# VHH binders against tRNA pseudouridine synthase Pus10 (pus10), part 32

Target 1, 373 residues: tRNA pseudouridine synthase Pus10 (pus10), of Korarchaeum cryptofilum (b1l7a7)
Amino acid sequence: MGKPVDDLLNSLMNLLDSETPSGGGCHLCDGLLSRELGKMLRKALSELEGVELSSVKSGVSLPAILIEREDRIRANHNPPKMRSLKVTLTRLLDVAISSLTGLKVSQEPDAILIFDFERGDVKLELAPVFIFGRYRKLQRGISQSRRKCPECGGRGCEACGWKGKIPQGSVEGIVGEVMREFFSAEDYVLHGAGREDVDARMLGEGRPFVMELLSPKRRSADLREVESEINRRAAGLIEVKNLEFSRREKIRILKERSPNVKKLYRALVEVEGGVEEGELELLKGLEGAVIRQRTPKRVLWRRADITRLKRVYEVNFRRIDDKKFELFVLCDGGLYVKELISGDDGRTSPSVTEILGKKSFCSELDVLEVMVE
Below, E stands for the ipSAE of ESMFold2; O stands for the ipSAE of OpenDDE; V2 stands for 0.75 times the mean of E and O plus 0.25 times the DockQ between their complexes.

## First folded at step 12 (VHH)

Design z04 (from u01 with S52T; framework vhh_nb_b201; at its last look DockQ between E and O 0.73; V2 from the best seeds 0.00; counts 0 for: pae E 4.1 > 2)
Fold by ESMFold2, look of step 12:
Structure z04 (fold): chain B 373 residues (1-373), chain A 121 residues (1-121)
Amino acid sequence: as target 1 above (373 residues)
Amino acid sequence: QVQLQESGGGLVQAGGSLRLSCAASGFTFSKYAMGWYRQAPGKEREFVATITKGGYTYYADSVKGRFTISRDNAKNTVYLQMNSLKPEDTAVYYCARTWLYGSKPEYFDYWGQGTQVTVSS
């Protein structure tokens, strides 16, 4: 293993000498590069073991002393065409790594090798892999994002593998763990086109998302196989479909379109004092209505306390029994349907409670469609 | 008696267009959402498009930008305009009715007999 590095080392030192204005054995570096370069190259090769890559780029971190020394030489000589040591070394390291590994050099690489001459170490930074898809939540009680580890409250501990989060009980965790395995990633982040409440189902064609896989050692996989395994392990809880490789810009697009989404909901409504078939006809008054909705009390912890105007486009309803009915609502994204029903102590108007003249609350909520344009 | 009758299917070359119609009778058409589903050989029946009673539309990803669902309440008819057809669109297409909202098959209580669409390479 050391022979290919040794063969290259003399050539690199000669090239470095010829490209530095000072010449002659790294005068700026006090011999640092001649002592450390071979060791650092061997560390770089070690970092690449077992990692699937097509491209690479080098990064260099130099001790402050060398940077200051170079700055002083520039101030004293004012050489108009002098490249910095950092730029020259970075270029030479790119060539060296490409020669030793066969990887292409890219400005958007699969990995960056950081040569830290201050600490005498090399780190490998892997570009994330992005996978687009759609998810359905078939059961209630599943959050979108991972929950904090109950043992450490998010700080990190042995029970959670020092991540501070647990995979159980979330779309992110259930889907992400399977993808993490296929791509040999360290971690994952789910980016959704909006979010539904934990106690709501997400049905229909599903909610668009992008999974960001962090530090993946694999970059290729059969996405049909990934999809099949997710759906097998999550049977009855979550389904995913339409998986495809994607890019970071898809996340931005997904988030920017999310506020323009209309949504279809089903709510099971319970009415204190009961409800008659004829009373439900009053709910037609919600069709076409503009709802004045102050931020619901239950979400004040993360949302600004302002009043928003949201439209209800269509409603349907069906009485279930003396005390319950189903409400179907097509409305603007961002309308809180639970509070459309309860009235949120007058913070939402009009509301089902207000129209019926009877306290009403939502006991079950389903998102039937997320109508993304 | 609820009846849904599809028409307009046929053979078409890839890149071509077809317009499906579904004539409805036996119910107050304007109070219901309508949908189109399809079933190809060897596949499960799959969602294509839905239009609400008020005319809001929703499409499967596989047909977005190519298919347009519409309705004419005066004629009790729902339509599916299919453009830029692909061989993968080959299927029997079914019209369906629901007074409920959404695309869940269980929400559709009446289905037509279907019309065959065949897209040749």
Scores: ipSAE 0.356, ipTM 0.759, lowest interface PAE 4.1, mean pLDDT 86
Fold by OpenDDE, look of step 12:
Structure z04 (fold): chain B 373 residues (1-373), chain A 121 residues (1-121)
Amino acid sequence: as target 1 above (373 residues)
Amino acid sequence: QVQLQESGGGLVQAGGSLRLSCAASGFTFSKYAMGWYRQAPGKEREFVATITKGGYTYYADSVKGRFTISRDNAKNTVYLQMNSLKPEDTAVYYCARTWLYGSKPEYFDYWGQGTQVTVSS
């Protein structure tokens, strides 16, 4: 690639000279561009090696002194033909890179090449890849998100491979590790349409999610294969389905809709002092009820302490024995069902505990359906 | 005894419409959710739509915007209005009762015998 680069450099320099007010070299940059551009361009090309891309964009960072100089010139002389050095250089670099690599220049590129002329260095920033799908959590004890590394508490250490998180035992980890491999990504982030507790199963059609793959060197994969591999490795803990390529906007949509999405829950409820069949009928009072729910005590460490209004739409129940019954609740997303049952010391009202007049608690919780409209 | 009886199936041209009915007996209809499944030749039975006792509906992605599930509690009947039918909609359609709102077959406890829907190209 030596000759093409050299030729291109010469062309670029000529173009640069032609676009500067003072012909015969870039007096503005005092030779900086001529000295560094070749090296930087080669570096840029090197950075692109082994990376799957369809589009690219150049970013330019100039030393402050050049910007000041340009501003002074503009202020003093206001030459009509004087274009921004940064803009001009960016354009030239875009053309150069495109010419050399065959990559399309886009405003929404797969990657940005940042040409730092202050440092004389080039950095490649890869746009993330987004994959939409649904996951089912078939077993309890699996968190949605990766857990913080217990050794470093999230700071990153050798034990966690400097990620600060542990992938094992989480939906994010189980899915993300496979995707990371397929896309040769640096890291990943799972964006779920809501959350479930670690001890809750996610059943039904599964929870919608978007996996964000960070700095992927590959941008294409057979998602059917990815899906199969995830499910295989998950070994019955979780499963994913309907994987498809997506966009960042999907994350927003998922998050915005999440609170408004109705969910069906199954809860195993234990009642202190026991529960009679006739008493369960009182729970019908929850149908159509607006629940006032202050942030549950158990999540105050990560959530703002506010009172939310959530609606329960349907309630069904099945008595199991003298002390236990199953509760099925169709309700607004974001309702803490465990606290709907326990009352959380009065922070949630009405509650099963309140209605029955007996302390009740959720021993098992399952998300049966997430109603995605 | 719980009974579900489907009707309304038949042959229709692509783009056409069909309305299926399912008559329920042997249980308090208003206390249960109802659903529709379909099974095409050589394929697995798949979810189509469900309606809760309260009238909330959920559809398979493949039929969203084209099919509408409804119920008449006074008649103990659940309906499936199928519009803009496609050849790929050809299947035996089954009515099912569910105590729970959901899309999974395991949520349903009783099934009808099915009615054949054939969409010609």
Scores: ipSAE 0.024, ipTM 0.583, lowest interface PAE 3.3, mean pLDDT 88
ESMFold2 (binder alone), look of step 12: mean pLDDT 86; pTM 0.878

Design z05 (from u01 with A33N; framework vhh_nb_b201; at its last look DockQ between E and O 0.01; V2 from the best seeds 0.00; counts 0 for: pae E 6.9 > 2, off the site)
Fold by OpenDDE, look of step 12:
Structure z05 (fold): chain B 373 residues (1-373), chain A 121 residues (1-121)
Amino acid sequence: as target 1 above (373 residues)
Amino acid sequence: QVQLQESGGGLVQAGGSLRLSCAASGFTFSKYNMGWYRQAPGKEREFVATISKGGYTYYADSVKGRFTISRDNAKNTVYLQMNSLKPEDTAVYYCARTWLYGSKPEYFDYWGQGTQVTVSS
């Protein structure tokens, strides 16, 4: 038979009384708990409606006056067995919620029910859902991350739905909007294993990423369907593959490994004054070279101005015409390949420009492979 | 395959009692909340009762005090004890499962075929 809330409340109150030093009721709370607990518990249950969860944890916020009273009591009487009211109440609420809902109590819960006894309210905070996958950017002009709303500049406005960002034209947006719908999430954040420029394609097996879904009301979905839907909506701009449920730790792993991941690039290089076949052989000098690369000028607004050392492992090239050739570079992650080509006014050395003795620039860039071990 | 099969419906006189059963298969029964709904002819399907994984019960106001929902996880069965039946209780009664909480039908992902309950005046 079902457990009525009232019966449970009585049980909780009795238990609470038994755990209080006074043995005769909670003199500390001065009846606050008795008055508010029922209402708050019902509110808690209400907050769980429509939300998929497997685990929960209670949080308790108490009025300052109760805390002060407790402190006074401790100071004056120092009862050896006096448990914190907050801790006791949290435990009781955990038991209650678990009993009522069947949800597991966990230290890493899907959600936290915050019982605010000062306000007499309950708030549900949902843990994010993480999805790992790989994306390919098949078209140029697609940013990895959502862009600031051009109307409000990130402040949030009606045009952007008060998000300050627009999903269109970004991998994050294209993928995230679909996932947001499937998981009934409030928002999303894409965490990529590195970045590519807006004008660069991401090909090969794609770039690993974790999508963080914020405050999802749903925590399960058929990721095959999600993948299919994303790819359908993307209409050839991008594609995702190998979606799987993941954890926050994966983000850390992705980010930490990113600099150590080798990447294969294809660059279309234009050379001022032209380039002969024989000159391209000079570029073999980049193989095995350690590149000193000061933060490119173009990214100084968002990156620290530091010099990084990156290695080039392999270099191949194909002359196209008198002024153009394709450059294939296997290098460390984080190497700015455009600047490897241009030299960035000497900020990157060695560079294609330096080696050829001619100004060279990258007209097209593609990430062909991200070597994930 | 998820299956819900209702039984126990029939014809009963006003004031009488019936006990409905819903046998569940194809999923871990104990991990889901179970509910009963009913649909009378020409009316929308309406919530009757739900029982959580933890045994918490919730009833529609129209059946409070008269109906009791219960579950036996060992038998993968949810029950609806209906007492003091009224003609207005006449409907097809449906069993449903959900991983969510609440009384909204959209929260439920699988439904039984239903069992007819007819209460005569």
Scores: ipSAE 0.103, ipTM 0.610, lowest interface PAE 1.7, mean pLDDT 89
Fold by ESMFold2, look of step 12:
Structure z05 (fold): chain B 373 residues (1-373), chain A 121 residues (1-121)
Amino acid sequence: as target 1 above (373 residues)
Amino acid sequence: QVQLQESGGGLVQAGGSLRLSCAASGFTFSKYNMGWYRQAPGKEREFVATISKGGYTYYADSVKGRFTISRDNAKNTVYLQMNSLKPEDTAVYYCARTWLYGSKPEYFDYWGQGTQVTVSS
């Protein structure tokens, strides 16, 4: 930036005069640009203070009456090459901001400076930051998404910072609060590659996720330090690893239901009437089976009542005592393992209950691996 | 009685390849899941890859796309093909057996003696 704002303003006004359809000073704008532009440029520089950016783009909002006046003037002249006032201002403001700040102009910018000529004001809109990683849930009773604030029931109040959600008790909240602080973001959204029940653990190498950090004033941080702080504050409830910077496209990839999605589960199964080691051998009949599973009763309030066909690929088991055993299942994603065990009153078939001929239920469920690749 | 013997380790330049083998005996190989783990000096044993009795594979993020685990039940052998090797892959690589499915080291009941892989820059 080799020139002060006032010198740049004069240069911009001269260039604007040469590039408008009328070809004259501020006749189109009724003096608006000469009165407001310097003020708005200084406001733009003020909005950028304390914000880490590599690139910007300008946006222009004009009053409707000015747009209508321009259309009338252009209709009355013979200049097929002249750009609209909005396009011309946007181009010139991009150049001006780049000159004053050293930031690059980009169609996919870190931030947009919106010049509102009706109000004479400038707003800064920040692009989100995306961070990929894997999370483990080491304790039960932790939801993936943030829970409603108990004081306001989701409406927003002073206790929840008017967000309607609290960070406690969720992967999103525990991870997101640390990331929000490191990136000076206003809020966050966790996008997971699927989810597990609140009372299930998520173990193994962890579930892939992308954290979307909203309106971040910082865009860089040492992700090893971020990871360490998350794991320290989580205190054994949650663990994250393999943090890396990412893009919005990764969210779509994670949410895509692809062929070959497989999950590994461990379930602690309780059998009414007890179970012997020899009876467990019957469970080998699940290997390679196609499970016809109608939407479980316990999730009907949020899921369409349809029948899904899901495959079980491999089964292992270990008897614990006369009433309990561990079941290990490699299966398609989307299979509800609790109901694979209980049978859900015949809504899931085949099932552990059906094969053993004894009522069985899942008392503990762990996701050992998520194979979304 | 149960024996797991790794081979194929050695010194290799960054970007190079190695193929590790683990010969198994003393048990019905085809009924067990097999895994590779590694341990660098001063670090805990780290999961690398597993292959189930049915041939389904799973990998640590640090090796995905570069390493391939496979098995030959006729030869009672599990392999780890290691491509695009990096200095951080330097470690002792252990072959391990389990009937359980999972990546936790305590799920594995027999371990090989290990083979050294050193990736120089």
Scores: ipSAE 0.078, ipTM 0.589, lowest interface PAE 6.9, mean pLDDT 85
ESMFold2 (binder alone), look of step 12: mean pLDDT 88; pTM 0.897

Design z06 (from u01 with K31E; framework vhh_nb_b201; at its last look DockQ between E and O 0.83; V2 from the best seeds 0.00; counts 0 for: pae E 3.4 > 2)
Fold by ESMFold2, look of step 12:
Structure z06 (fold): chain B 373 residues (1-373), chain A 121 residues (1-121)
Amino acid sequence: as target 1 above (373 residues)
Amino acid sequence: QVQLQESGGGLVQAGGSLRLSCAASGFTFSEYAMGWYRQAPGKEREFVATISKGGYTYYADSVKGRFTISRDNAKNTVYLQMNSLKPEDTAVYYCARTWLYGSKPEYFDYWGQGTQVTVSS
C-alpha cells in the first residue's frame, strides 16, 4: 500500500528528527536516510510476499559516512542523551514493519529483515524449521545422508541444481524432499542420533532425528499429513513416525547423547564349516565383555585408526540351519557389529570367529532398537 | 504352561499415579525379558516399556520420565510404576514375555489378559 507506507514514513521521519540532536550535519543525514528509508521499506514488504510468519526483527547496516557524521556530532557536542542512530532506526523499522504487516516483533523471530542502507538493499533471512521424528529403514542399500552428485563429485553443477548432492537413495533425501515441499523450503539437513551402515536396516521404534528445513516459506503444516505423505512415497523403503515441531537445541542433545546410548542388533551370521547348537552356547562368553576394537579396515577411509573399548551387555542366539544363526547383541553405541563377528583379522577381540574357532561373517545386519534412555 | 496375570489397574485422576503388577509362572522368569504394552479403543497395541533379563530398561517416548518398569526375580513379578498420568494413557495394559530384549511385539511369545487403566480429566 503506497499511500499508507508514505504516511507512516512521514510520521517516522518526524519522530526521528525530533529525537536527533540538532547540529550542523543532521539535516544532511536526514536527507540521505529519508530517501532510502521509503524505498527500502517498500522492498521489505515485497520480500514478505508469500511467506508465512508470526514474528520478525529488523537489522540495520548504515553507510560509513553516516556513522562518521554521528561520531563527529557526539565528539564535538557530547549531547547528554544521544542514542545510536542504528539502534533508533532498528526500533523504528520494527514498529513500522509490525504496523504494516501485523507481525509481532521478537528477539527470536521467524525472520530477520536486514536493511542494508549502504547498498540500498533489503534481505529476508528465514529461521529454519526443525522437525523431530523417528525413521526406520525397511530395506538395505539406503544411506542416511544424501550422496554426492555423480556428475560433479560434490562441486555443484547444472544437473544437480548446484547443490552437489542428490536426494535419491537416502533417508535425508527421501524424507527431506517431502518436507521441503510442505514447508516450501530451499533445502534440508537431517541430523540423526547416530547412523547405520548403508547395507543395514533400521527397525524397531526407529532412529531419532531432527530435520532442519532451510529458508522455509511456510512454518505450519499438519504433521500427520506430512508423515502420511512421506510413508506413502517411501512405502517399503522408509517409514517415519512421531513427527513433532522441535528446535535447534534438540540437535545438540541428540548428538551429545548418541555415543552413550545402547543399541540392540540382529545379525545373520554365516559360519564356515557349519555350526551346531551346542557350539553356540560358547557365545555367552560375550555377555558383559569389553570389546577391544581397532577401527575396522572397511571404514579406515573415513574414520581415524584408533582402538575403542565397547561393552557387550547381553547376547541371544537362534540357530537357523547347519551354517547360519541369528545373533542378537545389546551393546554400547559405536561398536561395529560386523567386525565383532568377523574379528577383522584380529583387530576386534573378542569376536564370534575367535570364540567359535571358525571363520564367521555377518551377511545381514539390523538395528532393532536405538535406546536413548 | 506359561501364565501372566496383570493387576493394579483402575480409575485415577490426571496427574495421579498407579502401579501395575504382573505375576508370572510356568517358566524360569530370570531368563526372560518382560514388557508392557497398551491398547486404547480403536487403536493398535502400543509399546510402553521393556526390561531385559539383566535389568536394562527401555521406554516409549510418550512415557519416558513418567513410567518406570522394574522386576523382582525372587517374586517372579514385573512392575510398571505410572506417574503423572494423562488422559491419553487410558488403555488396557498387557504384560508380555520374550527371550529377546526389545520393543517389537513379534518378539513376544506370551501375553497376559490385560488390566484396564482409566485416567479421568
Scores: ipSAE 0.414, ipTM 0.784, lowest interface PAE 3.4, mean pLDDT 86
Fold by OpenDDE, look of step 12:
Structure z06 (fold): chain B 373 residues (1-373), chain A 121 residues (1-121)
Amino acid sequence: as target 1 above (373 residues)
Amino acid sequence: QVQLQESGGGLVQAGGSLRLSCAASGFTFSEYAMGWYRQAPGKEREFVATISKGGYTYYADSVKGRFTISRDNAKNTVYLQMNSLKPEDTAVYYCARTWLYGSKPEYFDYWGQGTQVTVSS
């Protein structure tokens, strides 16, 4: 690749000289561009090796002194033909890279080549790959997100492979590790349409999510194979379905809509002092009710202490025995159902505890459906 | 005895529309959620849509925006309006009853005999 690069470099330099006002070489850069451009282009090409891309964009970082010089010249002389060195150089590099690699130049590129002329180096930043799907959590005790490494507390250590997180025991980890392999990604982040507790199952059609794959060296894969592999490795703990390529915007959509999405819950409720069949009829009062819910005590460490209004749409119940009944609740997303049951010391009202006049608590919780409109 | 009877199936061209009906008897219709499933040859039965007793609806991703489930409690009937039909929609469509509003077959306790829907390319 040496001859083509050299020829291109000469061409680029000639073009650069023609666009710079000083007619005698790039007086602005004192030869910096001439000295570094060849090396930097070669480095750029080397960075692209082994990486699957369809498009690229150049970014240019210039030493502050050059920018100042340019500004000074512009201020003092305002030459009509004087174009921004940065803009010109970026354009030239885009053309050069495209010519050398066959990659398309895009404003939304798969990768950005950052040419740092202050340091004399080139960095490749790969755009993430996004995959949308739905997950079911079939077993309790699985967190949605990866847990911090207990050895380093998230700082990264040898025990966690310097990631600061442990993939095991989480939906994010189970799904992400497989996807990471398929896409040769550096890391991953799961973005879920809401969250469930570790001890809650996610059933029904599953929770929508977007997996963000960070710095992927591959950008294509058979998602059916990916799905199959995930489900196989998950060994019945979780299940994913309907995987499809997506975009960053989908994350925003999922997050914005999440509070407005209706969810169906199943709760096993235990009542201190027992509960009679006739008493359960009182719970029909929750249908259509607006629940005032202050941030539950158990999540105050990670959530702002605010009062939220959430609606319960439908309630069904089934008595199991003298002390237990199943409660089914169709409600707004973001309603803390455990606290709907317990009352959380009056922080949630109305509540099952309040309505029954007996202390009640949720012993089991399942998300049966996430109704994404 | 609980009975569910589907009707309205048939042959339709791609892009066409059909409306399925399910007549229910033998129980208090207004107290139950209703759902539609479909099964294509050689495939597993899959969820299509459900409607709660209160009229809240939920759809499979594959039919969202094209299909509409509704109910008439006075007629003890649940409907499935199917628009923009595709060959992939070819299946036997089943009506089902559920006390619990949900999508999974285990939530349903009674099923109809099904009605054939065929979408030609």
Scores: ipSAE 0.442, ipTM 0.782, lowest interface PAE 1.4, mean pLDDT 90
ESMFold2 (binder alone), look of step 12: mean pLDDT 86; pTM 0.881

